# Designs tried in a protein design chat: VH-VL binders against o27280. Part 446

Target 1, 266 residues: o27280
Amino acid sequence: MDSMNVPEVLEIKRIVEESESVKTFIFSWDFRREVRPGQFVMVWDFRDEKPMSVSLIDPVRSEIGISIRRVGEFTDRVHGLSEGDLLGIRGPYGRGFELMGRDILLVGGGIGMAPLAALADEATARGMRVDALVAARTADELLFLDRLEAAGVNISTCTDDGSCGFKGFAHERLLTLEENHDMAAVCGPEPMMFQVMRILDERDVPAQLSLERYMKCAVGICGQCCLDDTGFRVCAEGPVFWSQELSRVREFGRYRRDPAGRRVPW
Key: E = the ipSAE of ESMFold2; O = the ipSAE of OpenDDE; V2 = 0.75 times the mean of E and O plus 0.25 times the DockQ between their complexes.

## First folded at step 19 (VH-VL)

Design Ag11 (framework fv_marstacimab; at its last look DockQ between E and O 0.92; V2 from the best seeds 0.84)
Fold by OpenDDE, look of step 19:
Structure Ag11 (fold): chain C 266 residues (1-266), chain A 118 residues (1-118), chain B 112 residues (1-112)
Amino acid sequence: as target 1 above (266 residues)
Amino acid sequence: EVQLLESGGGLVQPGGSLRLSCAASGFTFRSFSMSWVRQAPGKGLEWVSAISGRGGKTYYADSVKGRFTISRDNSKNTLYLQMNSLRAEDTAVYYCARHDWYGSFDYWGQGTMVTVSS
Amino acid sequence: QSVLTQPPSVSGAPGQRVTISCTGSSSNIGAGWDVHWYQQLPGTAPKLLIYENTNRPSGVPDRFSGSKSGTSASLAITGLQAEDEADYYCQSHDSSLSGSKVFGGGTKLTVL
């Protein structure tokens, strides 16, 4: 579509406080413009622009939600906004998740649960059985639990400090859960995703993983989000990748590029 | 409503064979692992065998390895336990139980009695 | 003997608090495997009472609670009622037994 690369100025319809550091901003959306779980949008506050995952897709209410974690200057400004304020939104971009089978496993860490929450809604609407492993550092950082529960999702939680659920990391918790899934969707810290992918591969569970990289254009032209050895652009060929694709990506789970293009370890 | 109904129990002589069935309804059968759990008269619960939802993985207690075979027919929503070389100590009520995602048994049948006696 | 150890019996008066212990090892509870609890009323099949150490299925009163620490777990019943008289079993998974589920020996709870 001609206008997909031009930011549309939208009014914040509602703000949902997900946690101390995460807010979901809800916008009216024209669903003639299709959006899929796993895709992202570029959010523009008229000063800077950042990619953000879509965490809510509601065709009935004609709304989308974008969950944003407060982590820097841009997100600080956005978190200072109120209902009725304006933001620029362009997109959606990237490859989203594909649903297959009857039983799906979701594994999410922190803000990584954002796209998975949207996927959970779609999966449950299709009558799939959804199990979600929700991980965070602490109990107060666990996201979307009430929403997932309301959707009929079976939830298992794990926290680094043991303040809620399993004490430990997501991949450790996963080893202690039953293995009856047709596919998995994973999103969170890359070290977590790396370990989870290995386990899923050993279990012969097809998996899709959503990667995060620094990106500027979101349209596959600048190359800032290119993955080493493959030439995959996270904004174009991703951000959702199959495990088989990621197995070819040398840097996955090991390092990333900073805004200057330097390798930085995870 | 989830329902599990065991059948096939009865009296058998030592060394004999018996095949138990568990008819499942009210849920997507293939999506869940299933187990057999037995309870001797006046005794506690003993896990016997388990099978994954798709039937690709099977597990057995040491006490029944080589003698019992767990299987399932997902097209018929039925769980089976083939019991061979039966012993007196195999006498028990046999329950079929569904695994939840956490590894607990969230639903149980009413059980079928197996008596091994000469 | 059972892989998980429970007291054979406990008793309490109506309204009292009782606790049932479940002692495992480094290959089961201590390995990170969850503990589940079952209630078996006389002449009936077991019923799931607590799953994933602390969670109650729908219909289970909040006077039932579970906890886990180290290699042990515990079931607590507050406000003991006559209908609570039953056998209680803990259950877990043992890594040393190739995917085997394991039960405690069971505890008979008598309401005085």
Scores: ipSAE 0.891, ipTM 0.937, lowest interface PAE 0.5, mean pLDDT 95
Fold by ESMFold2, look of step 19:
Structure Ag11 (fold): chain C 266 residues (1-266), chain A 118 residues (1-118), chain B 112 residues (1-112)
Amino acid sequence: as target 1 above (266 residues)
Amino acid sequence: EVQLLESGGGLVQPGGSLRLSCAASGFTFRSFSMSWVRQAPGKGLEWVSAISGRGGKTYYADSVKGRFTISRDNSKNTLYLQMNSLRAEDTAVYYCARHDWYGSFDYWGQGTMVTVSS
Amino acid sequence: QSVLTQPPSVSGAPGQRVTISCTGSSSNIGAGWDVHWYQQLPGTAPKLLIYENTNRPSGVPDRFSGSKSGTSASLAITGLQAEDEADYYCQSHDSSLSGSKVFGGGTKLTVL
């Protein structure tokens, strides 16, 4: 449609500091441009453009929230902005999560909790029972805990250093929790997602996983977001994939590709 | 409010059978694994059996395996324990207990007494 | 013999602190399984007191606290009151017993 592939310049309405390294930028949003949990937007800072997941979808307040972790030059510049400053936003793009059944498991690592927080809001609004395993390296990096609790989500935490909750990796914690779920949604570091997917497959739990790949066009034309083995484009057929779709993908959990297509370790 | 109401206890001879029921209300029954936990007079708690929320997985303590069968009817919000080949050592109060996601028993019934005596 | 070991009894005077240990092994607490605690007043069903090692359900006073380290766990009761006189059980999961739930043997708390 008319402005979907051209960034719309929007004013930052509010900034929430989620952690030392993560901020949520909130914008007024016209919901004629529908947005679903698991979809992403391209954020333009007038120099560069990066994909970011939607973490808040609030049609009542006409607001959308985008959570951004400071990891490099682009995100450093965005983190330096204030309320009232401008960003370009195009989208949303991609396939979002599909809810099914009554009982959903969320497994999120680090900033991967952002799209899952949006999904949790939708699931609880539908009256679903939501269990969330929230993982990070340290307690200070656990995201959205108060928001999830306020929504009625049952939370378990794990941290690599043991500073909060279970000491260890998300897949290790998952093995020590009850498994009464109709589906799971998973987002985080790809090695974590691979290990979690393996457990969920053994448990016969349908799982949807949200992948990150390099993107330029975001509409499936340039081929920069392709997965090997299948030709799936993360921006068009994903970023959310069913575990069955990913079972055919050799690279998943093993390595990633840079913009030139070269294999790079996770 | 969550409620669990056991029934079906009573006096039975060794080798006999009983079926216990637990009527559940105040929560979405199929979303929760359930257990039977027993307590012999003057003794501690002993886990007996568990069943997943959808009924596809069942678990038994070694002391009852092959003799007891746990089941559930999610359309009636009812948990069952079929007890066959009863022995004097099975004499106990039998509690119905709900699992939470963390593996604790967050709600318990009042129990039903099973006495196995000649 | 229970898979989880608790002292058979503990006692304390009103206002004092008591602790109840729960000792497991590498196949239960040591494998990362949570420890939960239950209070059973005379003639009543057990009631959840602590879940996921340290968390208190709504309505449980903060003078009850739980901890876990290595293969063992502990329940602490401070400001001991007469109403705390009860049996206390720890509970976990044991991977070596076909993935079964396990209880400690129970601890009778006597308030002097």
Scores: ipSAE 0.743, ipTM 0.880, lowest interface PAE 1.0, mean pLDDT 90
ESMFold2 (binder alone), look of step 19: mean pLDDT 92; pTM 0.944

Design Ag12 (framework fv_marstacimab; at its last look DockQ between E and O 0.93; V2 from the best seeds 0.85)
Fold by OpenDDE, look of step 19:
Structure Ag12 (fold): chain C 266 residues (1-266), chain A 118 residues (1-118), chain B 112 residues (1-112)
Amino acid sequence: as target 1 above (266 residues)
Amino acid sequence: EVQLLESGGGLVQPGGSLRLSCAASGFTFRSHSMSWVRQAPGKGLEWVSAISGRGGKTYYADSVKGRFTISRDNSKNTLYLQMNSLRAEDTAVYYCARHDWYGSFDYWGQGTMVTVSS
Amino acid sequence: QSVLTQPPSVSGAPGQRVTISCTGSSSNIGAGWDVHWYQQLPGTAPKLLIYENTNRPSGVPDRFSGSKSGTSASLAITGLQAEDEADYYCQSHDSSLSGSKVFGGGTKLTVL
């Protein structure tokens, strides 16, 4: 267990270009170290360290995949790497998704589809029926469609600009789809997740949602990712939370803390 | 292979009752909403009733509300339509149809004929 | 009367392109509900032809295509063949009818 807190230097085995802004980095993985969909790892480029969701778990090939969106200086550097280059990986950390029932609904937005793609693989491997609502701003930002389709997942898409699928937001699309699911897993922009959660609650569908917060230690010590009123640490008690847990979190869907600890509205 | 087989159709007098059944196979029955759709001779398709996969929600066309009852037995993979106070205008071929996630009817039975006549 | 409006009949010669319109309202197609299309050959049960406005189920030729805009939808058939002679129905959902599915009146397609 002590070893999980030391970054392991791993070679990038493969790079998959998911979109213009998203790449999946594939690493060899020793599955004696268990990893679950919804958990995250800390990625270290020997200068900086950032939390990233695991988007691929392949015990057969002994590989994991980490999907990274290009959004800043750190991710710019990482996106400049090639196969054979090295990264530091420590983890996995956090609470992952739990699967229950026979029918699962996945609702993902943008890079939020990363952990859900991994969950979809596990769910389909268990013989579950998986429906996935995949949302993005534009068609070219929709992630993992081919992968999901290959896994036998039923896909519905929505885009803000209507360039693919339903024109509008995920929660709007959800209202127009059938409701026969035992549970739901949600990940994406927090405003999206907030609206989706409300709908799922009204439909009495148990839901798990993956939150994103600024975090440094990933081990529940520094408190940077602490949620107001509850004391929940996203890195320790999360990032996956049940809707009932999030109902107690005042800041959910409303604001977050920036690196300086200031409230920043969504 | 997905299969839907309707039964229970026949001749009935006005004011009479009839119970239709639809036997489903080849898929997880509880995972899908189901509908009854009817078609009068030489006419178009008319949605009649729907029921959610778990059976918790039911829906009816205005033309049959209060007279028809949709139900399902997921342990038997069977859909039912209890038709009471039947009228001549209820004469039609009745199809059972499976809902997909998008709300379309992706599979249909061959239908069973219901004739209401004095 | 059907909630969705279709032309009662259309015709075309083999190899031609034909279009079938489906006109709804703000409570169904205009409310964001998807349009689905069905083909019914003579003496048979309907078959799903197009789902979610534009998607083809497995086995449906690519000469069949669907579109949706505003409160209307359209089914286009290119390279018309004799076996395409059938009745075609559009279907959607109406929010004003308490979860009711709604069909168009149907269009009889004749191949000349």
Scores: ipSAE 0.904, ipTM 0.944, lowest interface PAE 0.5, mean pLDDT 95
Fold by ESMFold2, look of step 19:
Structure Ag12 (fold): chain C 266 residues (1-266), chain A 118 residues (1-118), chain B 112 residues (1-112)
Amino acid sequence: as target 1 above (266 residues)
Amino acid sequence: EVQLLESGGGLVQPGGSLRLSCAASGFTFRSHSMSWVRQAPGKGLEWVSAISGRGGKTYYADSVKGRFTISRDNSKNTLYLQMNSLRAEDTAVYYCARHDWYGSFDYWGQGTMVTVSS
Amino acid sequence: QSVLTQPPSVSGAPGQRVTISCTGSSSNIGAGWDVHWYQQLPGTAPKLLIYENTNRPSGVPDRFSGSKSGTSASLAITGLQAEDEADYYCQSHDSSLSGSKVFGGGTKLTVL
């Protein structure tokens, strides 16, 4: 357990280009340390350390995959690495998704599909029926479609610009799809998740949503990942929360915090 | 293999009643909304009624509201249509149809004939 | 009057292309509801031909294709064959007062 709190330096085994802006970095992984869909790891490039979602959990090949979108200085540096290069990994951390019933709905926006792709693999392996609503701004940003199709997932897509599938937002598309699910798992831009959560709550569909917040320690000590009005630590009590837990969170869907702790609008 | 088998059709007088059944197999029945769709001789398809997979929501075409009741028994994998106060214009082949997630009817039964005549 | 409007009939010679239209409104196709297509061969139950506007179930030849734009949809059949002679129906969902599945009136395709 103590070794999980110090980064282990691992060699990048493979790099998969998921899109122009998203790469999946694959590492050999000792599965004596169990990993659950929805948990995260801290990725250290020997200069800075950021939380990243696990997108592939493959005990058969002894591999773990971490999908990273290029959005800034840290992710630019990581995207510049090659197979054989080194990264520090610590974790996994956090509460993952829990599967229930036979029929699951996945709603993912952008890079939020990463933890949902891992969950889809587990759900299909259990024999669940998986329906996935995959959202992005444009067709080129839709992630994991081939992987989901190969796994037997029923896919519907939506894009803001209408370049693929339904033209519009995920919550708008959801209103035009059938409602026969035992649970839902949601991950993506927080405004999208808020709107989707409201629809699922009205339909009495149990939903789990994965949040992103600023993190430093990842083990619940520093308090940097706390949610307003609840004291929930995203790294310890989350990142996956039930919709009922989030309905009492003032900031959810309303604003976010920058690294200095300031409230900023979405 | 998905199979839907309708039964319970027949000849009935105006004002009479019939109960249609649809036996489902080859899929998880409770995961799918189901519909009855009818087709009068020589005419097109007309949606009649639908029921959600869990059975909590039911829908009816205006032409049958108050006279027909859709139901399902998920322990027996069976869909039902109770048809009361039958009229001549209810004469049709009645199909049992399964919904997919997208709202299409991806599997159909062979149909059962209902004839309302005096 | 059907909520979705289809031509009553279309015809074409073997090898030709035909198109069957399905015209809806802002309460169905225009509200973002998908269009699905069914083929009904004489004396048989309907069979799903196209779902979610453009997708073919396994076993449906690629000479059948669907499209959707605005409040309308189309089914195109290329390389027309005698076996394509059938009735064709579009289907969607209408969000108006009764909130229900709706079919077009049907189109009889005659292969000349």
Scores: ipSAE 0.752, ipTM 0.888, lowest interface PAE 0.9, mean pLDDT 90
ESMFold2 (binder alone), look of step 19: mean pLDDT 92; pTM 0.946

Design Ag13 (framework fv_marstacimab; at its last look DockQ between E and O 0.81; V2 from the best seeds 0.59)
Fold by OpenDDE, look of step 19:
Structure Ag13 (fold): chain C 266 residues (1-266), chain A 118 residues (1-118), chain B 112 residues (1-112)
Amino acid sequence: as target 1 above (266 residues)
Amino acid sequence: EVQLLESGGGLVQPGGSLRLSCAASGFTFRSYSMSWVRQAPGKGLEWVSAISGRGGKTYYADSVKGRFTISRDNSKNTLYLQMNSLRAEDTAVYYCARHEWYGSFDYWGQGTMVTVSS
Amino acid sequence: QSVLTQPPSVSGAPGQRVTISCTGSSSNIGAGWDVHWYQQLPGTAPKLLIYENTNRPSGVPDRFSGSKSGTSASLAITGLQAEDEADYYCQSHDSSLSGSKVFGGGTKLTVL
């Protein structure tokens, strides 16, 4: 088996158009290399490399899926690819989600639903009851609804403009939902996650949250993804953190560092 | 198939006590909040009490606070309502109802009749 | 006296459209709490008809629809049928009552 730190050149088997701005790229995967929901891979288009969450884990088909949102030059190039084209994939890296209990709550915003979709598949396969709050700015940006429904997930939707489901933000919707969950998994815009975490803490629901930071090496060496005051490296100790861990992270929900290392507010 | 079956209703004098039970089957009982809802003869529905899935939180309507106690035994898949200091206005059919995630009552029992009369 | 206000009765002929209003306040419907609707046929337990303002459970015909706006909600029934004769209740949650569920007073629908 190849070193996990060397990109493996893989052929795109299929492309699923999730929305106008999001595509899922499907690859053959050797599951002798274990991958867990919440972990990420580094995607290399032979020019640049970016971390991307795994959104599909299918041991039966021997496939993984990587969902990518079109947001810049790199993702523009990737979105221009076709089935049969090649990408470099190295990983997986980072700490993934842990499942516990019988009832799980998923709260996702935008592309943050990517790792949660993979988690939902695992949870439902284990016979867990899964409720998912899926948030987006507009109805057409809601991700993985059909997939989640097919898996038996109970879905509540939330949109900023009210075009689908609850009109408002995820944390506002969460306040109006029942509280019977053993754990929660959260991923999305950091301001959203911050508010959701507060609510879950008040409800005494153990929560795991997946953070996004600028990272280069993915192996805990360069320090670009280091969180202030804790020394946590998102690529090594994360990207999935328990709420108790994040409570120690002063910058969480407040600011992040750009590629130059400067503090930028959310 | 989800089933809820109420029992324990009957005739009781004012000031008396009664304990209702609701036997649940066909679903993971601990995963759902449960409520009691009552309906006086010829009247509308009135929420009485609720309890969280794990039993950590209980809620009561003002009309029954201090007199009624909701509880559950998840090992027996049973919901209870202990009713003390019963009044004539407590006369009603009492339903147990399951909470779905959105806060609605998706399943109801057939109800048990409680009559408070001298 | 109910926290949510419904008309006591509505009526319609077969094939007609009828609407049942449910008026709340800023502490319940206006606070963002969802409205649910129940149908109670004579001599039976209530049945969930509409959940989360607009959604129909499996088995509920599409001639039943719900809406919510501001502090009020509405149930609409199109193509009225004889079997629709029943009592209808709206239900929500009130933030001022510490986790209390609240019902409307109920509406008796008569099919003429």
Scores: ipSAE 0.403, ipTM 0.787, lowest interface PAE 1.3, mean pLDDT 94
Fold by ESMFold2, look of step 19:
Structure Ag13 (fold): chain C 266 residues (1-266), chain A 118 residues (1-118), chain B 112 residues (1-112)
Amino acid sequence: as target 1 above (266 residues)
Amino acid sequence: EVQLLESGGGLVQPGGSLRLSCAASGFTFRSYSMSWVRQAPGKGLEWVSAISGRGGKTYYADSVKGRFTISRDNSKNTLYLQMNSLRAEDTAVYYCARHEWYGSFDYWGQGTMVTVSS
Amino acid sequence: QSVLTQPPSVSGAPGQRVTISCTGSSSNIGAGWDVHWYQQLPGTAPKLLIYENTNRPSGVPDRFSGSKSGTSASLAITGLQAEDEADYYCQSHDSSLSGSKVFGGGTKLTVL
């Protein structure tokens, strides 16, 4: 019997509205099951199960937070829940971010800021200098700004429409900011991550990027999360990969696959 | 407490050389790009040169290219400016300045005076 | 001729509002580079006053504010005080000069 693959049914302790489209669901958590920034959990609403980012890791209060963007039927149902309602949680799974050095750059797009917010908390707690480039299409989609500011993170924002901060794409803003980081952590839309990775590689900044792929088992046995040409399983060898590892992945930034395995352009 | 202390200024004749130093303390020196910025007496600020935190990239104003060399020793927390073939127009107070992420100079030294005259 | 253009001087009476302009081009401010402002009191090193267009470092009074639009930026000082008498510089970066920081020519503020 594999009890690690069975969802634990947990009560929603608190709901934080991060934006009109994003909510963070907070649960009590037994940290004998250690959680690292960049790892994910499978969230089960008793009908369907989806991978979701852990955005809050608080061992002192024995709490985790899971941030969920409303994008379809499953997430619509979950967004309709209230405090006291139940969800199944299994995990955590995958490889999280590794911190090194004293100076870290975070680059996040949309909901991709969720795992980076957790990482920022850990980095600042270690006394690292944290610079965060937070990207979205519009100002109302920028996530976690107040939380990052309260943690002492230096924030630069960019929006496609220019409604907040730099008008343009994350990689365009990155070119107008100072370098001098020991590492970077990147999470967001894959085209954004590809462009950001190119700049970081040119600058010789070690980068870790968090990929998202379709997942079912989350433990590496079903093959649904595999990357073309390498056989890397996002749920096992990732979701966080070093830029060096991704340089060998032909599909990265170029196309994605639907659940049937068909190539679909970005 | 961030501190930047320039030294090495003085009086030199045209064509001469000087080596400026900037001793840094109170921060992780290698994490920051550094610049030299000068100000001729009674004039405005003029950017002279910059160097990346690890020293792999250097930049120069056109007026000093080929004559000045910026360098740093991260083991000694020291920024340098080697100034050769000095001209009267190089007469200025020379400041070392620390870059911060958004591209401003958030800390400055008190400056060291370089006078080029016969 | 500086890459960024500032008026050589401005003046105002105590309590009034003064604005200092900083005019650039499509290769600097217009290319998305931020504008920063410095105050230099006589006989002292410059001090950072505004960074990233609008932000004040700790200890800078909110009487000082910055803005940026198109290829230009502006520093506003409200509630003008005698201690505000100083030279003010804008600074940015110019893409055509690869890695080059650029300053405005400076503005002498006189409090009448």
Scores: ipSAE 0.621, ipTM 0.830, lowest interface PAE 1.7, mean pLDDT 90
ESMFold2 (binder alone), look of step 19: mean pLDDT 92; pTM 0.943

